# Designs tried in a protein design chat: VH-VL binders against Chaperone protein TorD (torD). Part 30

Target 1, 216 residues: Chaperone protein TorD (torD), of Ferrimonas balearica (e1svr5)
Amino acid sequence: MDEQEIREEVALAERRATLYWWFASMLCRELDSDQLNTLCSESGRVLLDALAEEPSLAPGCQKLRRALAGVQVLATPQLELAADYATAFLGDHLGSAPPYASVYVEPGGMMFQHPHQQMVQWLQQWQLAVSFDGNEPADHFAIMLDLMGNLVLKGVDSPEAQSAQSALLAEMLPPMRRWVTQCQRQPGFYAALAELLLAFVSLDQTLIEGEFSLAQ
Key: E = the ipSAE of ESMFold2; O = the ipSAE of OpenDDE; V2 = 0.75 times the mean of E and O plus 0.25 times the DockQ between their complexes.

## First folded at step 25 (VH-VL; framework fv_ixekizumab)

Design u2 (from t1 with heavy chain S52T; at its last look DockQ between E and O 0.79; V2 from the best seeds 0.72)
Fold by OpenDDE, look of step 25:
Structure u2 (fold): chain C 216 residues (1-216), chain A 119 residues (1-119), chain B 112 residues (1-112)
Amino acid sequence: as target 1 above (216 residues)
Amino acid sequence: QVQLVQSGAEVKKPGSSVKVSCKASGYTFTDYDIHWVRQAPGQGLEWMGIITPYSGRKYYNQRFKGRVTITADESTSTAYMELSSLRSEDTAVYYCARDYGRGPHFDYWGQGTLVTVSS
Amino acid sequence: DIVMTQTPLSLSVTPGQPASISCRSSQSLLYRDGKTYLHWYLQKPGQSPQLLIYKVSNRFSGVPDRFSGSGSGTDFTLKISRVEAEDVGVYYCMQATHYPFTFGQGTKLEIK
């Protein structure tokens, strides 16, 4: 690879990792006022516009834009969104969508199953610590996305990290698909976010296999 | 409405295998796990195993020492339980049951399938 | 395996009187997610088991309010405030916190 190609590869990796961490930051906890303001700012608009340039992400971006617009007209948008987060991800009812991989692929829908154990191993292997609040299972989608972002950056110079990306995606995508479906039972910001996330992760999987355009 | 319809009664020789089917209807098959539970005559309930049709993942009661095989066919919305190396002690009514979700408990049961193992 | 112990194993009750069944586990049924996966089933004569109570105290749909469940850790109770003829059958507690899932011996409820 020449110097230009290397720079492009690094730039792509940085773009991918940034998006993974962006999604992770949206899912790890309720959005605070600053986060919501940032999403609704020009910076947030530019980000979504950039993502929308990718045809496979455009529908998700549009839905997220509509959802954000709906939140902004509320009297207390941050609190309402926090309530939505709680209802969607922390609730203990059939309509809730807890963001843990085990719930959707492991028998019994139990937390702390094989995906959690796998994540614990991967996090240890890659010398990453779980830094999320509370006693969260390691297969929380935010943690998985965070790991993915790190692996993307490491993958620039590590075939092992590249292989690990594929393995993590294989572990993350099946439960995420069912999770997204579950999220759709409660329309709104987080349902839209979940859809966009799935579209992004799916697209990223294709990149690992050969094509990717999000870095541009 | 949710229904689990199991295959008919079976009479088997010791050492043979039996495969019981459980056809699900009234809901999306891949959204719920299926359990198998058996009950020997006049005895209590014994959990055999579970399958998640969506992922194909499953757990077995190790007391069966590998004799149990649970499968699921999404195209027909049917779960199967195969028990090999049958013994007289395997004579029982076998039930399939749907997992209610996120906390294994069985909200719907099949009608049961009597398997008789006799020489 | 977790051993589930029910008491009594048989119970004869006069219609209209209350009934109580105990279920004890050999270890705590509290799971890491903070939930307790202890459930109660009723198997009426000649029928498949049917869900009565899930997660200790939640009545399944269609279950009369005369049924109630309680307990925590290793000790659980199913109560019937006023036993009716239709309540005849064998009651089972089941733990689903740990594999393999295990049932109590069953409690046979009869009417005097």
Scores: ipSAE 0.829, ipTM 0.910, lowest interface PAE 0.6, mean pLDDT 94
Fold by ESMFold2, look of step 25:
Order: sequence, then structure tokens, then C-alpha cells
Structure u2 (fold): chain C 216 residues (1-216), chain A 119 residues (1-119), chain B 112 residues (1-112)
Amino acid sequence: as target 1 above (216 residues)
Amino acid sequence: QVQLVQSGAEVKKPGSSVKVSCKASGYTFTDYDIHWVRQAPGQGLEWMGIITPYSGRKYYNQRFKGRVTITADESTSTAYMELSSLRSEDTAVYYCARDYGRGPHFDYWGQGTLVTVSS
Amino acid sequence: DIVMTQTPLSLSVTPGQPASISCRSSQSLLYRDGKTYLHWYLQKPGQSPQLLIYKVSNRFSGVPDRFSGSGSGTDFTLKISRVEAEDVGVYYCMQATHYPFTFGQGTKLEIK
């Protein structure tokens, strides 16, 4: 690769990693006031407009923008989003959609089994620490997205990290599809975020598979 | 209405195999796990295994030592349990049961399939 | 395998009186996620089993509030505050914390 092509590859990897980490930060806990303010600002509008240039991402961007507008006219927007987060993700009933891969692919939805164990092994392999409260299972989608962002950057000059991206997507996308479907039972900000996330990760998988096909 | 309808009773010779079907209706088949549980005449319940149709992941009770195979066919919304190398002590009613995958608990059960193993 | 031991194995109760069934496991049923996967089923005569109580103390939809569950660790109890004729059958506890999942021997409840 010539010097300009390397710079373009690095820049693309940086943009991809930034998006994976943005989604991770939006999902790992309820939005705080700083995140909400940023998302509602000019910066947030520019981000969503840029994402919406991709036709597959535009519907999710529109739904997210509409949910934000609806929350902003309420007396306590951040508290409304916190309630939406709790309703969407925090529960053991069929009306909630906990954001853990094991819920959707492990027999019985049991935590700390294969999906968790695989993530622990990957986090150790890539020497990554996760700052999450207490003994949370490692197969939380936010943790998987954070790992993906790291693999994207490492993949610029590591064939092993490039291959790991495909392996992680293969583990993440099947449970994520089921998770997003369940999120739509309760329309709102987080259901829109989940839809946009799935569209983004699905698009990224398609682009990675095209790159791998050409390289082989 | 959620319904699990199992195949009919079977009489089998020792050493043969049986395959029991469990057809699901009234819900999205890949949203729920399927378990198999058996009950010998006059005896209690014995768990045999679980499949998650969406992922294809399975666990078996090792008591059956590789004699049990559980499968699912999404296109027909049907789960199957095959028990091979049948013995007389395998005479039982075989049930399929559903759970939602939020920690296993069996909310709906099939009607049961009597399998009789006799020489 | 986790052994689930029920007592009594049979129980004869006058209608309107309380009943209590004990279930003891050979190991703790507390799972790493902080939950206890101990369930109670009733098999009425000639029927498939039906869920009564899940995760120790949660009544399944449509189960009367005269049924209650309690316990922790290895020691669990199902109580029926006022037994009715429809409660006749065999009661099973089941653990789903450890593979393979296992049932107690059953407790047959009869009306005097």
C-alpha cells in the first residue's frame, strides 16, 4: 500500500472505532446530562446527518431524532430517558430486552456461560480491561462494541486483529438481531438506538466481508 | 394460543431408536427454548435436554451418554428428540416443554408421547 | 448431579386446611447472577405438569395466591394456605441452576 492509502485506511479505522465506542457509551448506562446535551446540540445533529447519508442507517437516525425531540419537550428529559432505559433493559420479564448476548443465544438465557466465557478469553487475549460495575457478565453488548472498536484500530497493522473482527461480529450479530426485535416492543429512545446500532453493525459486517473476499 | 402437539405413541424393540416430534404453534418458534422431559410409568420426572432453536445450541443430560439427539426445524416450527439404543427402562411418557430463555422454567408442555420398549 | 429431596412423599389434607411441602437440594441453588433457579410444578391426574412457582417465590400467571414459595440456598418450601379439591396431584420441585436439571421425587397430595 502507498503512503496515502495507509493514511486513508487509518482514517477509516478511526472513524469506525469512534462509532463503535460511541454506541458502547450510549448503551453501557443511561445517558447523563452531558451526553444528552451533546446529542441535542449541533454536534449531535451533524453526526446523525452524516450517518443518515447511508440509506440503511437513515430510518434509525430518523427514529432516534424523533425520540429526542419528544423527550426534549418534557419537564425532565434526562429522567425520562433513564426511565426508558430501565423499562427497555433492566428486568427479568418478557417486556424487557436485557442487552446481553447470552439472553438471546444461550440455552435458558443463562448468564456466565459460553458467550461470557468467550468474551473473557478475548478481553484477556487483547489485553483489555472493562470498567463496568461489579460482576457484570462480559457479554454485554456495550462491552462487545468496545472490544470491536479496539480490534478495528489494531486491525490496521495486525492480520490477527482483522480476523478477530469477523469472529466477534459472528458472535455479536445473531443475538443482537433478536435483542433489537425485542426492543421494538417498547418504542422509545433506546429502541431507536438499538435499531440504528444493528443497522450500523450489519453494514460494517458487509463491508468487512467484501474486504476479506478481495484480499483472499 | 400457545400449543405443543407431539407425535403419537410408539412401540419399539430394544436396541432400536425412536424420534418424537413436538410441533409448536401460537408463538414465534425461534423466540423460545424447547426442553424434553420423560416420566417412566409410576415414576417422577427426568430432564433430558434443551435446545435453543434460534442459535441451535443444546445441552443434554449426560445420563443418556450420547443416546439422545435434540434438533429443531424452524421452517416447520417443530422440535425433535431421538433416543437410540433403546432399553426397557426407556419406557416412558416423553414431554416437550417451552421456556422463554429468561432462566429456564417450563411454561407450556406438550401432551406427552408414550414410548414402550418391549421385546 | 444435584439431588432434590422432597418431604413428605405423600400428603392427605382436609379441604380448607393448609399444606406444606419441603424440598432440599444437595448443593446451593444460588447462581452466580444472584438468582436461584428453583421451580415448583403440579401434575394433576392424567395431565402434563404445569408451572406453579418459578425462581423460589414468583407465582406463574393464573396461579392462585394461596400458593406461595420460600427458601434459599438448599432449603425450600411450597405452601398452600387453604387446600381445595382442584389441588390434587403430584407436586415436584425442580432445580435449573446446575446442568443437568433435576426434579424432586414428587409429593402426592390427596384430599381426605
Scores: ipSAE 0.569, ipTM 0.817, lowest interface PAE 2.0, mean pLDDT 90
ESMFold2 (binder alone), look of step 25: mean pLDDT 93; pTM 0.950

Design u3 (from t1 with heavy chain T30D; at its last read DockQ between E and O 0.65; V2 from the best seeds 0.00; counts 0 for: pae E 2.5 > 2)
Fold by OpenDDE, last read:
Structure u3 (fold): chain C 216 residues (1-216), chain A 119 residues (1-119), chain B 112 residues (1-112)
Amino acid sequence: as target 1 above (216 residues)
Amino acid sequence: QVQLVQSGAEVKKPGSSVKVSCKASGYTFDDYDIHWVRQAPGQGLEWMGIISPYSGRKYYNQRFKGRVTITADESTSTAYMELSSLRSEDTAVYYCARDYGRGPHFDYWGQGTLVTVSS
Amino acid sequence: DIVMTQTPLSLSVTPGQPASISCRSSQSLLYRDGKTYLHWYLQKPGQSPQLLIYKVSNRFSGVPDRFSGSGSGTDFTLKISRVEAEDVGVYYCMQATHYPFTFGQGTKLEIK
């Protein structure tokens, strides 16, 4: 591989990882004022504009922009968004959308099932220190996305990490699809975010599969 | 309205297998898990297993020692329960039940299928 | 497997009077998510079971407010404030916190 090709591969990996961590940071907890401000800042706009250049992400970006615009006109946007977070992800009503993979793919919809166990194993394997207090499953989408970001970077020079990316996506995408559908029951920022995330992860899957296939 | 319609009564010989069907209607089949529960004559209820039509994943009651196979067909919105190596003790009414969601509890039940195992 | 023990196994009640059924589990039914998956079903004569109470105290849709559930850990109770003729049948508690799911023996409710 040429030096230029290596640089391009590294650059792509860094971009991909950054996006995974970006999504992870918005899902791991409610957004604080600083996060919301950053998201609505020029840097946030630039990011969404860049993403929108990808045809498969453009619709999601537009929807997220609209949602953000709707939030900003509120009297207390951060608090309202926090309430939306709680309702969508922490609620126990039928319309809630807990962001845990087990809920959507495991029979019975119970938390702390196979996806959680798998994540615990993967996190240990890749030496990612994640503290579990027994209340937060390891298959929280934010954790899965965080792991993915790390694997993307490691995958630049590790076939094992590339294989791990494929395995993680296979575990993450099916539950995420159902999760997104559930999120859409509560229109707003997080529904839009979830939709964009799904589009991104779906797009990234094609990249991972392509690169891995070429390495075979 | 939500409805689970099961196949008709079966009479089987010991050692044979039976496959009971459960056709779901009135809702999106893949959105809800399906349980199987049986009840021997004059006895209580016994949980057999669960399947997620969406993921295809399933759990079984290990008391059946691998004799139970649960499947789902999205194209026909039908769940199946096959019990092999039948014994006289397997004589029971078999029920399918829909999981309400996000915490296993059964909100709708089939009408039941009587399976009689006799020599 | 978790053993579910119901008491009494049979109950004869005069219409309009209250009824109470106890369900005890051999171990705690509190799950890691902080919820308790203990449910109550009624099987009327010649019918399939039907859901009454889910997650200890939540009435299923269409279930009269005469029915109530309570309890925690290993001890649970189903109460009927005023028993009616239509309440005749066998009541089952079921735990779904741990695989395999298990039922109580059932409590047969009859009218005097």
Scores: ipSAE 0.876, ipTM 0.932, lowest interface PAE 0.5, mean pLDDT 94
Fold by ESMFold2, look of step 25:
Formats: sequence, C-alpha cells, structure tokens
Structure u3 (fold): chain C 216 residues (1-216), chain A 119 residues (1-119), chain B 112 residues (1-112)
Amino acid sequence: as target 1 above (216 residues)
Amino acid sequence: QVQLVQSGAEVKKPGSSVKVSCKASGYTFDDYDIHWVRQAPGQGLEWMGIISPYSGRKYYNQRFKGRVTITADESTSTAYMELSSLRSEDTAVYYCARDYGRGPHFDYWGQGTLVTVSS
Amino acid sequence: DIVMTQTPLSLSVTPGQPASISCRSSQSLLYRDGKTYLHWYLQKPGQSPQLLIYKVSNRFSGVPDRFSGSGSGTDFTLKISRVEAEDVGVYYCMQATHYPFTFGQGTKLEIK
C-alpha cells in the first residue's frame, strides 16, 4: 500500500473514531458547560450540518437542533439538560431508558450478566481501561462506543481489530434499537441524541459490511 | 388487556414428552420475557426457566437440565415449554408468567395447565 | 440453591386485624447492582399466583395499600394492616437474585 493511501486510510479511521468518541462523551455523563457551549458554537453547527448531509442522519440532527434551541431559551440550559439526562437514563422504572445493553437483551434485564461479561473480555483483549466512573457495568453504550472508536483506529493495521468492529456492532445494535425506542417515551435532547446515535452506528455497520453503494 | 392463555390439560405416560403452549396477547411479545413455573398437587411453586424472545437467550433450572426446552415464536406471540422423559413426580400444574422488566418478577400469569403423568 | 424459609406456615386471622409473614433466605439477596430481588405472591384458592410486592417493598399496580413489604439482606416481611376476606390464600416469597429462582414453602392465610 503506497504512503498516500495509508495516510488516507488513517485519516478516514481517525474521522470515524472521532465520531464514536464524540458520541461516547455525549452519553457517558450529562453534558457539562464546556460541551454544551461547544455544541451550540459554530463548530457544533458545522458538525451537525456535516452529519445532516447524510440522509439517514438528517432527521436525528434536526431533532437535536430543535432540542438545543428549546433549552437555550430557558434560564439555565445546562441544568435543564442535566434534568433531561436524569429523567431519560437514571432510575429503575419503565419510564427511564438506562443506557446499558443488558437492560434490553439479558433475560430479566439483569446487570452484570452476559453483555457485561462479553465487554469485560473485549476490554481485556484490547488492553483498555473503562473510561468513566469505573463502578458501572461494562456494557454501558458509552463504553461500547469508546471501544468501537479504539477498534476503528487499530483496524488500520490489525485484521483482528477490523473484524472485531463487526462483532461489536452485532452486540451493540440490537439492544440499542430497543433503548432508542424507549428513549422516545421522554422526548428531549437525549432522546434526539439517542436517535442520531442509532442512525450513525447503523450507517457505519452497513458501510463496513459493504452494503452501501454510492453509485446510482 | 394483558393475557397469557395456556393449552389444555394433558394426560401422559411415563417416559413420554409434553409441550405446553402459552399464547400472549395485549402487549408486544418481544418486549417481555416469559418464565415457566410448576406446582405439584398440594405443593409449592418451582421455577423452571426463562426465555427472552427478543434475544433468544434462555436459562433453565439445572434440576431440569436436558429434560426441559423453552422456546418462543414471535410470529404467533406464543411461548412453549417441553418436558421430556416424564415421571410421575412431574404431575403438576404448569404456569407461564410474564417478566415485568427492570429485574425479574412475574406480573401476569397464565391460567395453568395440568399435566398428569400416570402409568 | 437459595433456600427460602417462611414463618408461619399457616395463620388464622380475625377480619380487620393485622397479619405478618416472615421470609428468610439462606444467603443475602442483595445483588451487585445494589437492588434486592425479593418478591411476594398470593395464590387465592383455585387461582394462579398474583404479584403483590416486588423488589422488597414496591406494591404492584392494583394491590391495596394495606399490603406492605420490608426487609433487607436475608430477612423480609410482608404485612397486611387489616386483613379482609379476599386476602385468603397462600402467600409465597420468591428470590430472583440468584439462579435458580426459588420460592418459600408458602404461608396459608385463613379467616377465623
């Protein structure tokens, strides 16, 4: 492979990994003031405009913009987003949608079972540390997205990491689809973020599996 | 209205098999797990296993390992429990029960199916 | 397997009087997520079991507020503040913290 093709492959992988890590950062905790300011700045607008150029991502981008505009007219936008995060993801009642794969695919919704154990095995295999609180189950979607970003970068020069991307997506997408559906019970910024995330991950799955065709 | 309607009573010979059906209605079948529980005449309750229809994942009570098979058919919204190599001790009412979610507990139960194993 | 022991195994209660049923597990029912999966069911004569209380103290929808649950670790209690005729049946505790899930032996409640 010539040096220019390698640089282009690395650049593409870095763009994909950046998006996975961006979603992970948006999901692992409530947005802090810096993240909110960045998202509402020109750089955030440019990001959302770029994502919206892809037709499958445009509806989620649109909903996210509306949710942002809605909280920006309130007295304390960051506090409103923190409340939305808590309502959407925290709590153990059916009105919340905890962002853990086990809730949606493990019998009884039990934590620390197969989805968690599979993630622990992958994190050990790829020598990665848990990127947030550390006392959460490893099958939090933010952790799965963080791992995916790492696998994307490693996939440039590791056939095993390239293959692992498909395996992780197969574990992540089924529970994520159910999670996103449940997020819509509490409309708002995080429900829109979840919808956009599912659209992005679904698109990335089709592209790495060769299902997408740009030729018309 | 959530309902779990089970198949009718069965009389079986020792060594044979029985397959009990549990037809779910009034909710989205794939959104909830199904358990099987039995009750021998005049006795308490015994948990047999669970299936998650969405993922297809299952767990069995190990005292039944190899004899019990739990399946689900999304297209008919029906769960099944098959118990093989029947013994007289397997005479019981067999219940299906729906898992409420967010941790396993049984919010709706079927009407029960009496299985009698007699020589 | 976790053994669930109920006391008493039977009780007769004058209508309007309180009743209390104890359930003890052979191991802690506290799960790694900080929750305790201990549930109470009532089986009325000739009927399927019905859920009363889940996760120690949460009343299921439609269950009268005279039913309450409490406890932690290995010791749990179901209380009925004022027993009514419709409360007759067999009460079971069940743990779902550890596979296989197991039930207590049942407590038969009768009206005097």
Scores: ipSAE 0.604, ipTM 0.823, lowest interface PAE 1.7, mean pLDDT 90
ESMFold2 (binder alone), look of step 25: mean pLDDT 93; pTM 0.949
OpenDDE, look of step 25: ipSAE 0.823; ipTM 0.908
ESMFold2, fold request of step 27: ipSAE 0.551, 0.380, 0.498; ipTM 0.812, 0.755, 0.796
ESMFold2 (binder alone), fold request of step 27: mean pLDDT 93, 93, 93; pTM 0.949, 0.948, 0.949
OpenDDE, fold request of step 27: ipSAE 0.866, 0.000, 0.867; ipTM 0.928, 0.495, 0.927
ESMFold2, last read: ipSAE 0.498, 0.502, 0.474; ipTM 0.795, 0.790, 0.785
ESMFold2 (binder alone), last read: mean pLDDT 92, 92, 92; pTM 0.949, 0.950, 0.948
OpenDDE, last read: ipSAE 0.875, 0.866; ipTM 0.931, 0.928

Design u4 (from t1 with heavy chain T30D K58R; at its last look DockQ between E and O 0.71; V2 from the best seeds 0.00; counts 0 for: pae E 2.1 > 2)
Fold by ESMFold2, look of step 25:
Structure u4 (fold): chain C 216 residues (1-216), chain A 119 residues (1-119), chain B 112 residues (1-112)
Amino acid sequence: as target 1 above (216 residues)
Amino acid sequence: QVQLVQSGAEVKKPGSSVKVSCKASGYTFDDYDIHWVRQAPGQGLEWMGIISPYSGRRYYNQRFKGRVTITADESTSTAYMELSSLRSEDTAVYYCARDYGRGPHFDYWGQGTLVTVSS
Amino acid sequence: DIVMTQTPLSLSVTPGQPASISCRSSQSLLYRDGKTYLHWYLQKPGQSPQLLIYKVSNRFSGVPDRFSGSGSGTDFTLKISRVEAEDVGVYYCMQATHYPFTFGQGTKLEIK
């Protein structure tokens, strides 16, 4: 590969990793005031406009922008988003959609079983620290997305890391599809975010599997 | 409304097999797990196993030593339990039960299917 | 396998009076996620079992508030504050913390 193709591969990997980490940061806990301010600023608008250039991502971007506008006119926007997070993701009832792969693929939705154990193995293999507390199951979608961002960057120089991306997507997408469907029971900011996330990960899987290569 | 309707009562000879069906309605079949539980006459409840229709993952009570097979058909919203090498001790009412979710527990049960094993 | 032991195995109660059923497990039912998967079911005469209480103390939808559950670790209790005639049947505790899932022997509640 010539030096320009290598620079383009690195730049693409950096953009992909940045998006995976952005989604991870949006999901790992309720947005704080700084994240909300950034998302509502010009830089947030530019980000959503750029994502919406992809036709498959545009509907999710529109819904997310609409949800943000709706919460900004309320008396306490950050508290309204915190309530939306709790309603969408917390609790033991079927009206919530906890963002853990186990909920959607492990019998009984039991935590700390196969989906968690697989993630622990991958995090150890790639020597990654997680930003969640030690009692959080490792199959939280935010942790899976964080790992994916790291694998994307490492994949530039590592065929093993490149192959690991496909393996992680195969574990992440089936439970994520069910998660997103259940999120739509509770319309709002986080339901829109989940829809956009699924569209992004699905698009990225297609591009990884497609006949487009970084060398083109 | 959630409903689990099981196949009818069966009389079987020792050494044969039985396959009980459990047809689900009133909810999205692949969103919930299905368990099988049996109750011998005058006895308590015994858990047999679980299937998650979406993932295909299954766990069995090893007390049955590989004689039980649990399957699901998402296209017909139907779960099945097959018990092979029947013996008289297998005479029981067999129930399917839906997993409420967020940790295993059974919110809706089928009406039960009596399987009698005699010769 | 986890052994679930219920006490008493049978009880007779005058309508309007309280009832209490104990359930003991051979091992702790506290799971790593901080939850305890101990459930209570009622099987009324001629009917399939029905869920009363899940995860120790949560009443299932439509269950009257005269039913309550409590306990932790290995010792659990189901209480009925005022027994009604319709409460007749066999009560089972079940654990789902450890495979295979196991039930208590049952407690038959009768009206005297």
Scores: ipSAE 0.533, ipTM 0.795, lowest interface PAE 2.1, mean pLDDT 90
Fold by OpenDDE, look of step 25:
Structure u4 (fold): chain C 216 residues (1-216), chain A 119 residues (1-119), chain B 112 residues (1-112)
Amino acid sequence: as target 1 above (216 residues)
Amino acid sequence: QVQLVQSGAEVKKPGSSVKVSCKASGYTFDDYDIHWVRQAPGQGLEWMGIISPYSGRRYYNQRFKGRVTITADESTSTAYMELSSLRSEDTAVYYCARDYGRGPHFDYWGQGTLVTVSS
Amino acid sequence: DIVMTQTPLSLSVTPGQPASISCRSSQSLLYRDGKTYLHWYLQKPGQSPQLLIYKVSNRFSGVPDRFSGSGSGTDFTLKISRVEAEDVGVYYCMQATHYPFTFGQGTKLEIK
């Protein structure tokens, strides 16, 4: 591999990791005013425009744009969005969509099951600390996405990290698909975000699998 | 409307196996877990196991020492419970039940399947 | 395994009078998510069990408001404010906080 190819791979990894962390940051807690402002700023628009250049992400980007537009016209956008977050992810009703992998793949739909245990092991293996507040299960999608971002960067120089990416995606995508469906029961910003996330992660899996198939 | 329809009564010899079916309708099969519970004549309820049709993951009551196998067929919306190495004490009515979700509780039950184990 | 103990095991009640069934667990049923997965079922004669109360105090759809559940930790109670003839059957508490799920012995309710 020549220097140019290496630079391109590093750049791609940085882009991927940044997106994973972007999604993670939006799901780990309610958006504050600064986050919302940034999302609605030119930089936020540029980001979505860039993502929308990918055909598989374009629909999700459009939905997210519409949702953001709807939020911005509200009298108290940040508070309303926070309420939406609470209702969608923290609510204790059948329509809520708790963002934990265990809920969607483990029998009984309970939290803190095998996906949580798996994440605890992976986080320990890769020497990553859980930095989220509130004693969140380790299989919170934000934590999984955060781990993925780290693995993407490590994967530039580590076959082990590349393999770990595949394993993590395999663990994350099945529950995320059902989670997104659940999110759609409450239309709005977070439903749109979830859809875009799924599209992104799905796309990323395809890319990873392709790369690994060529490397093997 | 949600329905769980189980297969008919079975008479089995000791040492044999029985497979009970539970056909689900009125809802999306993959969206809900299925439990199996049995009840010996004149006795209480005993939980046997659970399956998530979506993920295929399952848990068993270890008291059955590996004799229980629970499966699900999404194409037919049917769950199955197979009990091997049957004993006379396995004579019971076997129920399938739907998990309402996000905290295991059984909102719909099958009509039950009587399995009689006798020489 | 968590042992569920119901008291009494049998109860004879005059129609219109209240009834109370106790269910105790050998350990706390409070789960890590802050919820308590204790449920009540009724099995009427010759029928499959049916859900009455889920998560300690929530009435299942179609269950009359004369049924109520309460409790926490290891002690739970099912109450019927006014027993009716249709309430005859065996009542079971069930814990679903820990595998394997376990039932109480059952409480047989009869009408005097």
Scores: ipSAE 0.833, ipTM 0.912, lowest interface PAE 0.6, mean pLDDT 94
ESMFold2 (binder alone), look of step 25: mean pLDDT 92; pTM 0.949

